# VH-VL binders against q8ixk2r445to577, part 79

Target 1, 133 residues: q8ixk2r445to577
Amino acid sequence: FFGMLQNKGLTDYCFDYNPPDENQIVGHQVILYLCHGMGQNQFFEYTSQKEIRYNTHQPEGCIAVEAGMDTLIMHLCEETAPENQKFILQEDGSLFHEQSKKCVQAARKESSDSFVPLLRDCTNSDHQKWFFK

## First folded at step 21 (VH-VL)

Design ss9
Fold by ESMFold2, fold request of step 22:
Structure ss9 (fold): chain C 133 residues (1-133), chain A 121 residues (1-121), chain B 112 residues (1-112)
Amino acid sequence: as target 1 above (133 residues)
Amino acid sequence: EVQLVQSGAEVKKPGSSVKVSCKASGGTFSRWAISWVRQAPGQGLEWMGVIIPFFGTANYAQKFQGRVTITADESTSTAYMELSSLRSEDTAVYYCAKSRYYGRSGVFDYWGQGTLVTVSS
Amino acid sequence: NFMLTQPHSVSESPGKTVTISCTRSSGSIAYHYVQWYQQRPGSAPTTVIYEDNQRPSGVPDRFSGSIDSSSNSASLTISGLKTEDEADYYCQSYDHSTKGWVFGGGTKLTVL
């Protein structure tokens, strides 16, 4: 799967990555932003290793969740995907993080009008449902 | 370092077309968002459109739809802007510019030197 | 789609402070980042502020940007004015309805 990773509940919002320095992609949080449909910073690939890859940059980035955290952070992809970079996109659209046993949910960033994907206890909420376009 | 080098000035007749080139270096051209911006004499900046070569996506400002075509040649790392059915009002300096990201954070950090296109009879 | 309106010109003496406004005609100025460019005669624009209030490397800290939601405007503030700041200044923002960019009309800054 590849393209814009969209949220079902938060309509017209996609995974978006815009680190302060476009040449230094590691260590910043993935956000949600209005889907522009042009690819680039909203283009992601779901791989056979259960990675969510940011392929607009070389070397490629892979989304991870660090231990004890609930935010999705960009790491460099590795030859064998680390456990904290493994997500299962399930048939019902839920995006399950194997290591934490939590689901990715669209959420409002604290004290802000911006939105981010965060790990939360899995529910049937449409805010936990995702699809590629 | 990122650098954008444009083709030289052109003098054109009304009703003709012009194709301006923008050769990129210093990075991965195929993944960049390359915009074209023009500036008529004594006037402000006007966005014309954009291409992202790797994704094959182009988008045009409404004012120029039907007259502008923006393309890219990845083998030479060169973007092109072609404006057809030229009028005297199209006399301007045409810039190419690279943005960091499309959408939210689309600052134009690198600009070509500009290409003067003069449309006169 | 929307317009970004700037004053046509501003002037001020060296050492003083100026503020150049950029008012968005529809939709909230706060939802999309504003960039500011400086352009000297005969030259391409260069970035002085991006993402509302961030300075590129090499831009002096006397350049600052801000957003005022109540007036739906962005501002570029230049303190400690120097004669080298004399230039045209443009604001710019993203238009999601067209998925393209809009520039303000430009402001000529004269340093007397």
Scores: ipSAE 0.524, ipTM 0.849, lowest interface PAE 2.0, mean pLDDT 91
Fold by ESMFold2, fold request of step 22:
Structure ss9 (fold): chain C 133 residues (1-133), chain A 121 residues (1-121), chain B 112 residues (1-112)
Amino acid sequence: as target 1 above (133 residues)
Amino acid sequence: EVQLVQSGAEVKKPGSSVKVSCKASGGTFSRWAISWVRQAPGQGLEWMGVIIPFFGTANYAQKFQGRVTITADESTSTAYMELSSLRSEDTAVYYCAKSRYYGRSGVFDYWGQGTLVTVSS
Amino acid sequence: NFMLTQPHSVSESPGKTVTISCTRSSGSIAYHYVQWYQQRPGSAPTTVIYEDNQRPSGVPDRFSGSIDSSSNSASLTISGLKTEDEADYYCQSYDHSTKGWVFGGGTKLTVL
């Protein structure tokens, strides 16, 4: 799968990545923003290794969650996907993070009108349902 | 260092077209968002449209829809803006500009030097 | 789509502080980042504030940006005015309805 990774409950919002330095992609948080349809910073690929890749940069980035954290952070992809970079996109649309046993949820960033994807206990909420378009 | 170097000034007759080039260096041109912005004499800045070469995506301001075509040649790292059916009010300085990202975070942080296009009988 | 409205001109003496407003006609100013550009005569614009309140490297800290959600406006504040600050200033923001960009009408800053 590839393209815009969209949320079912928070309609018209996509995974979005815009590190302050476009040439230094490691270590910044993935956010959610209105889907623009132009590719680039909203273009992601879901691989057979269960990675969510940001492959518009070389070296390519892979979304990870560091141990004990709930934020989605960009790491460099590796030849064999590390456990913290593995996500299962379920048939019901939930996006399950294998290592943490939690699901990705669209959440409001505290004290702002901004949204981010965060790990939360898995529920049936539409805010935990995702699809590529 | 990112650089954007534009083609030289043009003098055109009404009803003709102009094609301005913007040669890019200092990065991965194909993944950049390259916008065109114009400024008539004594007037403000006006966004015309954008291209992202790698994704093959372009978008145009409604005012210019049907008259503007923005293209890119990845082999030369050059973006082009073509404006057709020129009128005297199209006399302006035309800038290319690179934004970091499309959408919310799209600051235009690198600009070409500008190309004066004069439309005169 | 929406408009960004700026005062046509502002003036102030060297050493003083000036604030240039940028009011968004519809949609939230706080949700879509505002950029500010400085343009001197005969030159291309340069960024002085991006993402509401961030300064690029090399821009002095006497330049600052802010957002007022209640008035749906952004502000560029320049303290300790210098004669070199005399220029045109433009705000800019994203228009999701067109997937494009909108510039404010511009403000001529005169440093007397």
Scores: ipSAE 0.595, ipTM 0.864, lowest interface PAE 1.7, mean pLDDT 91
Fold by OpenDDE, fold request of step 22:
Structure ss9 (fold): chain C 133 residues (1-133), chain A 121 residues (1-121), chain B 112 residues (1-112)
Amino acid sequence: as target 1 above (133 residues)
Amino acid sequence: EVQLVQSGAEVKKPGSSVKVSCKASGGTFSRWAISWVRQAPGQGLEWMGVIIPFFGTANYAQKFQGRVTITADESTSTAYMELSSLRSEDTAVYYCAKSRYYGRSGVFDYWGQGTLVTVSS
Amino acid sequence: NFMLTQPHSVSESPGKTVTISCTRSSGSIAYHYVQWYQQRPGSAPTTVIYEDNQRPSGVPDRFSGSIDSSSNSASLTISGLKTEDEADYYCQSYDHSTKGWVFGGGTKLTVL
């Protein structure tokens, strides 16, 4: 699966990644923004290694969850996907992070009008359902 | 450092077409979006359209839909803007501009030097 | 669709502070980043502010950007005005309805 990773509950919002330095793509938080469908900062791929890869440019970035965190941070992809980069995109649309046993939920960023994907206890909320478009 | 170098000035007759080139250097062309922005004499900036070469995606302002074609050649890191059915109102300086991201973070961080296109009978 | 409205012109003496406004007609100015471009006579535009208040490398800290949600406007502020600051300034923001970008009408800054 590849393209825009769009949230079901938060209509017309997609994974979005805009690192301050376009040549240093790791270490920053993935956010949600309106889906533009043009590629680039909203182009992601779900791989057979259960990674969510960003933009497919070398070096490739993969979304990771750092210890003790509930945010999605971009790391470099590795030949063998590390445990903190493994997600299961389930048939019902839920995006499950294996290591934390949490689901990715579209959430409002504190004290802002922005949105971010955060790890939360898994529920049946449409805000935890995602699909590629 | 990133540079965008455009082709030279053009003088065209009404009804003809013009194709302006924008060659990029100093960075990774495939990562970028290349927009075209024009500026009529004494007027403001007007966005015309955009292409993302790597993804083959393009989008045009409604005003120019059907009359403008934006293309890109990744092998030469060059973007092109072709405007057909030229009219006097198309007389302007045409700029290419690079954006590292699309959407709200779509800052045009580098610009070409501009290409003057004059349409006159 | 939306429009970005700027004053046609502003003027101020060297050393003073000038502010150029950019008002969005619809949608939240605070949610969609605003960029500012400087264009000196006979030259191509250059970026002076991006993402509301970020300065590119080489842009002096005399240039600053801000957002006012109450007026749904962005502002470019230039302190310690210099003669070299005389230029046209354009604001820009993303238009999701067109998946493109909109420019303000531009503001001519004259340094007296």
Scores: ipSAE 0.917, ipTM 0.958, lowest interface PAE 0.5, mean pLDDT 96
Fold by ESMFold2, fold request of step 22:
Structure ss9 (fold): chain C 133 residues (1-133), chain A 121 residues (1-121), chain B 112 residues (1-112)
Amino acid sequence: as target 1 above (133 residues)
Amino acid sequence: EVQLVQSGAEVKKPGSSVKVSCKASGGTFSRWAISWVRQAPGQGLEWMGVIIPFFGTANYAQKFQGRVTITADESTSTAYMELSSLRSEDTAVYYCAKSRYYGRSGVFDYWGQGTLVTVSS
Amino acid sequence: NFMLTQPHSVSESPGKTVTISCTRSSGSIAYHYVQWYQQRPGSAPTTVIYEDNQRPSGVPDRFSGSIDSSSNSASLTISGLKTEDEADYYCQSYDHSTKGWVFGGGTKLTVL
């Protein structure tokens, strides 16, 4: 799957990536922002290795979550996907982070008007349901 | 080092069209968002539209929809803006500009030098 | 679609402080970053503030930006005014309804 990775509950919001330096993509948090439909910073690919890839840059970025953390951070992709970069997109739309055993949820960032994807205990909330368009 | 170099000034008759070029260097042109912004004499900046070459996606301001076409040639790293059915109020300086990202964080941090288009009979 | 309204002109003496406002007509100013551009006569615009309050490298720290959610406005503040600061200033923000960009009408700053 590839394109806009959208949230069912937080309608019209997409995975969005805006590192401060467009040439240094590693180590910054993925956000959610209104879907613009233009590709680029909202274009992602879900691979057979269960990666969520940011292909708008070379070398390519892969979304990861570090042990004990709940934020989705950009790392460089590797030939074999590390465990912290593996997500299972389930039939019900949930996006499960295998290593953490948690689901990706759309959430409002504390003290902010912005939204971010965060790991949370898995529920049946529409805010934990995702799809590509 | 991002650099945007535009084609030279043009004088056009009403009813004709103009195509302004914007040659880019210093990065991965195909992934950039290249906008066109114009400024009539003594007036403010006006966004016209954008292209992201790799994705083939373009978007135009409503005011120019149907008259403007923005294209890109990846092999020459050049964006183009064509404005048709020219009229005297289209006399302006036309800029190309690169933004970092589309949407929330879209600062125009690199600008071409501008191209004066004069529409007169 | 929304408008960004700026005063047509402002003036102030060298060494003083000026503030240029940018008011968003609909939708929250806080949802989308505001950029500020300086344009000297005969030149292309240059960025003086991006992402509400960030300065590009090389922009003096006497330039600052802020957001006031209660008035739904952004402000560009220039302290220690110099004659070289005479220019037109434009704010800019994203319009999701059109998926495009909006500039304010521009403010002519005169340093007397």
Scores: ipSAE 0.630, ipTM 0.875, lowest interface PAE 1.6, mean pLDDT 91
Fold by OpenDDE, look of step 21:
Structure ss9 (fold): chain C 133 residues (1-133), chain A 121 residues (1-121), chain B 112 residues (1-112)
Amino acid sequence: as target 1 above (133 residues)
Amino acid sequence: EVQLVQSGAEVKKPGSSVKVSCKASGGTFSRWAISWVRQAPGQGLEWMGVIIPFFGTANYAQKFQGRVTITADESTSTAYMELSSLRSEDTAVYYCAKSRYYGRSGVFDYWGQGTLVTVSS
Amino acid sequence: NFMLTQPHSVSESPGKTVTISCTRSSGSIAYHYVQWYQQRPGSAPTTVIYEDNQRPSGVPDRFSGSIDSSSNSASLTISGLKTEDEADYYCQSYDHSTKGWVFGGGTKLTVL
C-alpha cells in the first residue's frame, strides 16, 4: 500500500512530514495536514516488513516510536526493520504499533489548532482508522 | 548553493505561445517542487502553478487552467512553463521558485532571476 | 479560496520599527503558515520569514514574524530600520481549496 495515508475520523487529513532540512530527513515529528494528493511530503508506503516508509528517496525514512514517547518520529529505514518501526495496518483500518501495543490516533496538538498522529490505547474510534489513497 | 537560472527575455505576438525554462543546480532537484510566479509591470506577485518533478504531479491556478503547462525534466534538472494564447496582459516577469515541500510549509526559498515576456503587436 | 490583504505602503525613518500586516479573509491564519518575501527594485523576491516566524540563514534578526489569531493576521516587523530595507514585501500562504498558494497584494516600504 502506498500514497496518502489518510485518517477516517479527521476528514481530509493525511500523514505529512516536513523536515526543516531537505538533506537531513530524520529526527523530526510526523504531523497531520490537509491532504493535497501531490505526493512528496504526503507520500508513504506500508511495506512487507511492516514499516511506514516516507517517500521513496534514498536514504529512505521510516516512522519510529522512541522509548517513552507517543509521537511518530522519522528514522532511517534499516535492512531489518527494528521493533520500534513495526506497524500493523489492520483490516479495520487501525494502525497498530507492535512494540507499544498502541494504536495511531489522529489528535489535536496541545495548545494548538494543528493535528498530529499519536499513540493511544486502541479503540474503535474513526480517528484511529487509516487508509491509503 | 542552490541556484535557479531561467531562460532569456522573450518578445511575442498576441495569440502565440512562450516557453520559459528554469534550470536548477546545487541541490537535489527530485526533492523539490517548482512553482511559477509572474509579476506584471508595477503589480504584485501572482502564483501560476507548480510541479513536483519526482512524482510528475502538477497543479495550476484556475486563472491559467487550459492555457499554461508546467513540465520538468529530472535528467537535466530543468522545469518549464509554457503559456499559450498570449495576450498583452500576459506581459510580465515570470519567476520560477523552489520549495522544499508542498502544502502547509510552502516557502519559496530560492527564486530564479526572472524572465521578461513582452506581448505586443 | 481566500485573500491576503496588506497595506499598500508604509514608511519610517532609519533606526525605527515598522510593522506590515497581512490579513487572511478566511481560514485560520494560525494553522496555515505564512511566509514573507522581500523584493528590492529590479530584483527577484527573497525569503525573509517562513513558517510564521522563522528566519532563513543570512536574514538579520531585525526581521521577525508573528501571528495574531484574534485578527486572523500575520505581521512582519522590522526593527532598527535601514535604508537597505526599502523594498516591497509580500506575504504568502497555502490555499487548500486550490491546492496552491496565495500572495498578498504587497506593501511598499519607504525608508525616509
Scores: ipSAE 0.901, ipTM 0.953, lowest interface PAE 0.6, mean pLDDT 96

Design ss9
Fold by OpenDDE, fold request of step 22:
Structure ss9 (fold): chain C 133 residues (1-133), chain A 121 residues (1-121), chain B 112 residues (1-112)
Amino acid sequence: as target 1 above (133 residues)
Amino acid sequence: EVQLVQSGAEVKKPGSSVKVSCKASGGTFSRWAISWVRQAPGQGLEWMGVIIPFFGTANYAQKFQGRVTITADESTSTAYMELSSLRSEDTAVYYCAKSRYYGRSGVFDYWGQGTLVTVSS
Amino acid sequence: NFMLTQPHSVSESPGKTVTISCTRSSGSIAYHYVQWYQQRPGSAPTTVIYEDNQRPSGVPDRFSGSIDSSSNSASLTISGLKTEDEADYYCQSYDHSTKGWVFGGGTKLTVL
């Protein structure tokens, strides 16, 4: 699966990644923004290693969850996907993080009109359902 | 250092077509979006359209849809803008501009030097 | 669709501070980043502010950007005005309805 990773509950919002330095793609938080469908900063791929991979340019970035955190942070992809980069995109649309045993939920950022994907206890909410478009 | 170098000035007859080139250097062309912006004499900036070369995706302003075609050649790091059915109102300086991201973070951080296209009988 | 409205012209003496406004007709000015471009006579535009208040490398800190949600407008402020600042200034923002970008009408800054 590849393309825009769009949320079901938060209509027309997609994974979005805009690191301050386009040549240094790691270490920043993945956010949600309106889906534009043009690729680039909203192009993601779900791989056979259960990675959510950002664009196809070298070096490639993979979404990771750091210890004790609930945010999605970009790391470099590795030859063998580390445990903190493994997600299960289930048939019902839920995006499950294996290591934390939590689901990715579209959430409003505190004191902001912005939105971010956060790890939360798994529910049947449409805000925890995702699909590639 | 990123640079965008455009082709030279053009003089065209009404009804003809013009194709302007924009060659990029100093970075990774395939990661960028290339927009075209024009400016009629004494007027403001007008966005025409955009292409993301790597994905081959393009989008155009409604005003120019059906008359403008934006293409890119990754092997030469060159973007092109072709405008057909030219009229006198198309007389303007045409700029290419690079942006690293699409959407709200789509700042045009580097610009070509501009290409004057004159349409007259 | 939306429009970005700028004053046609502003003037100020060297050393003073000038502010150029950019008002969005619909949608939230605060949610969609605003960029500012400087265009000197006979030259291509250059970026002076991006993402509301960020300065590119090489742009002096005399240039600053801000957002006012109450008036749905962005502002470019130039302090310690210099003769070299005389130029046209354009604001720009993303239009999701067209998946494109919109420019303001431009403001001519004259240094007296």
Scores: ipSAE 0.918, ipTM 0.959, lowest interface PAE 0.5, mean pLDDT 96

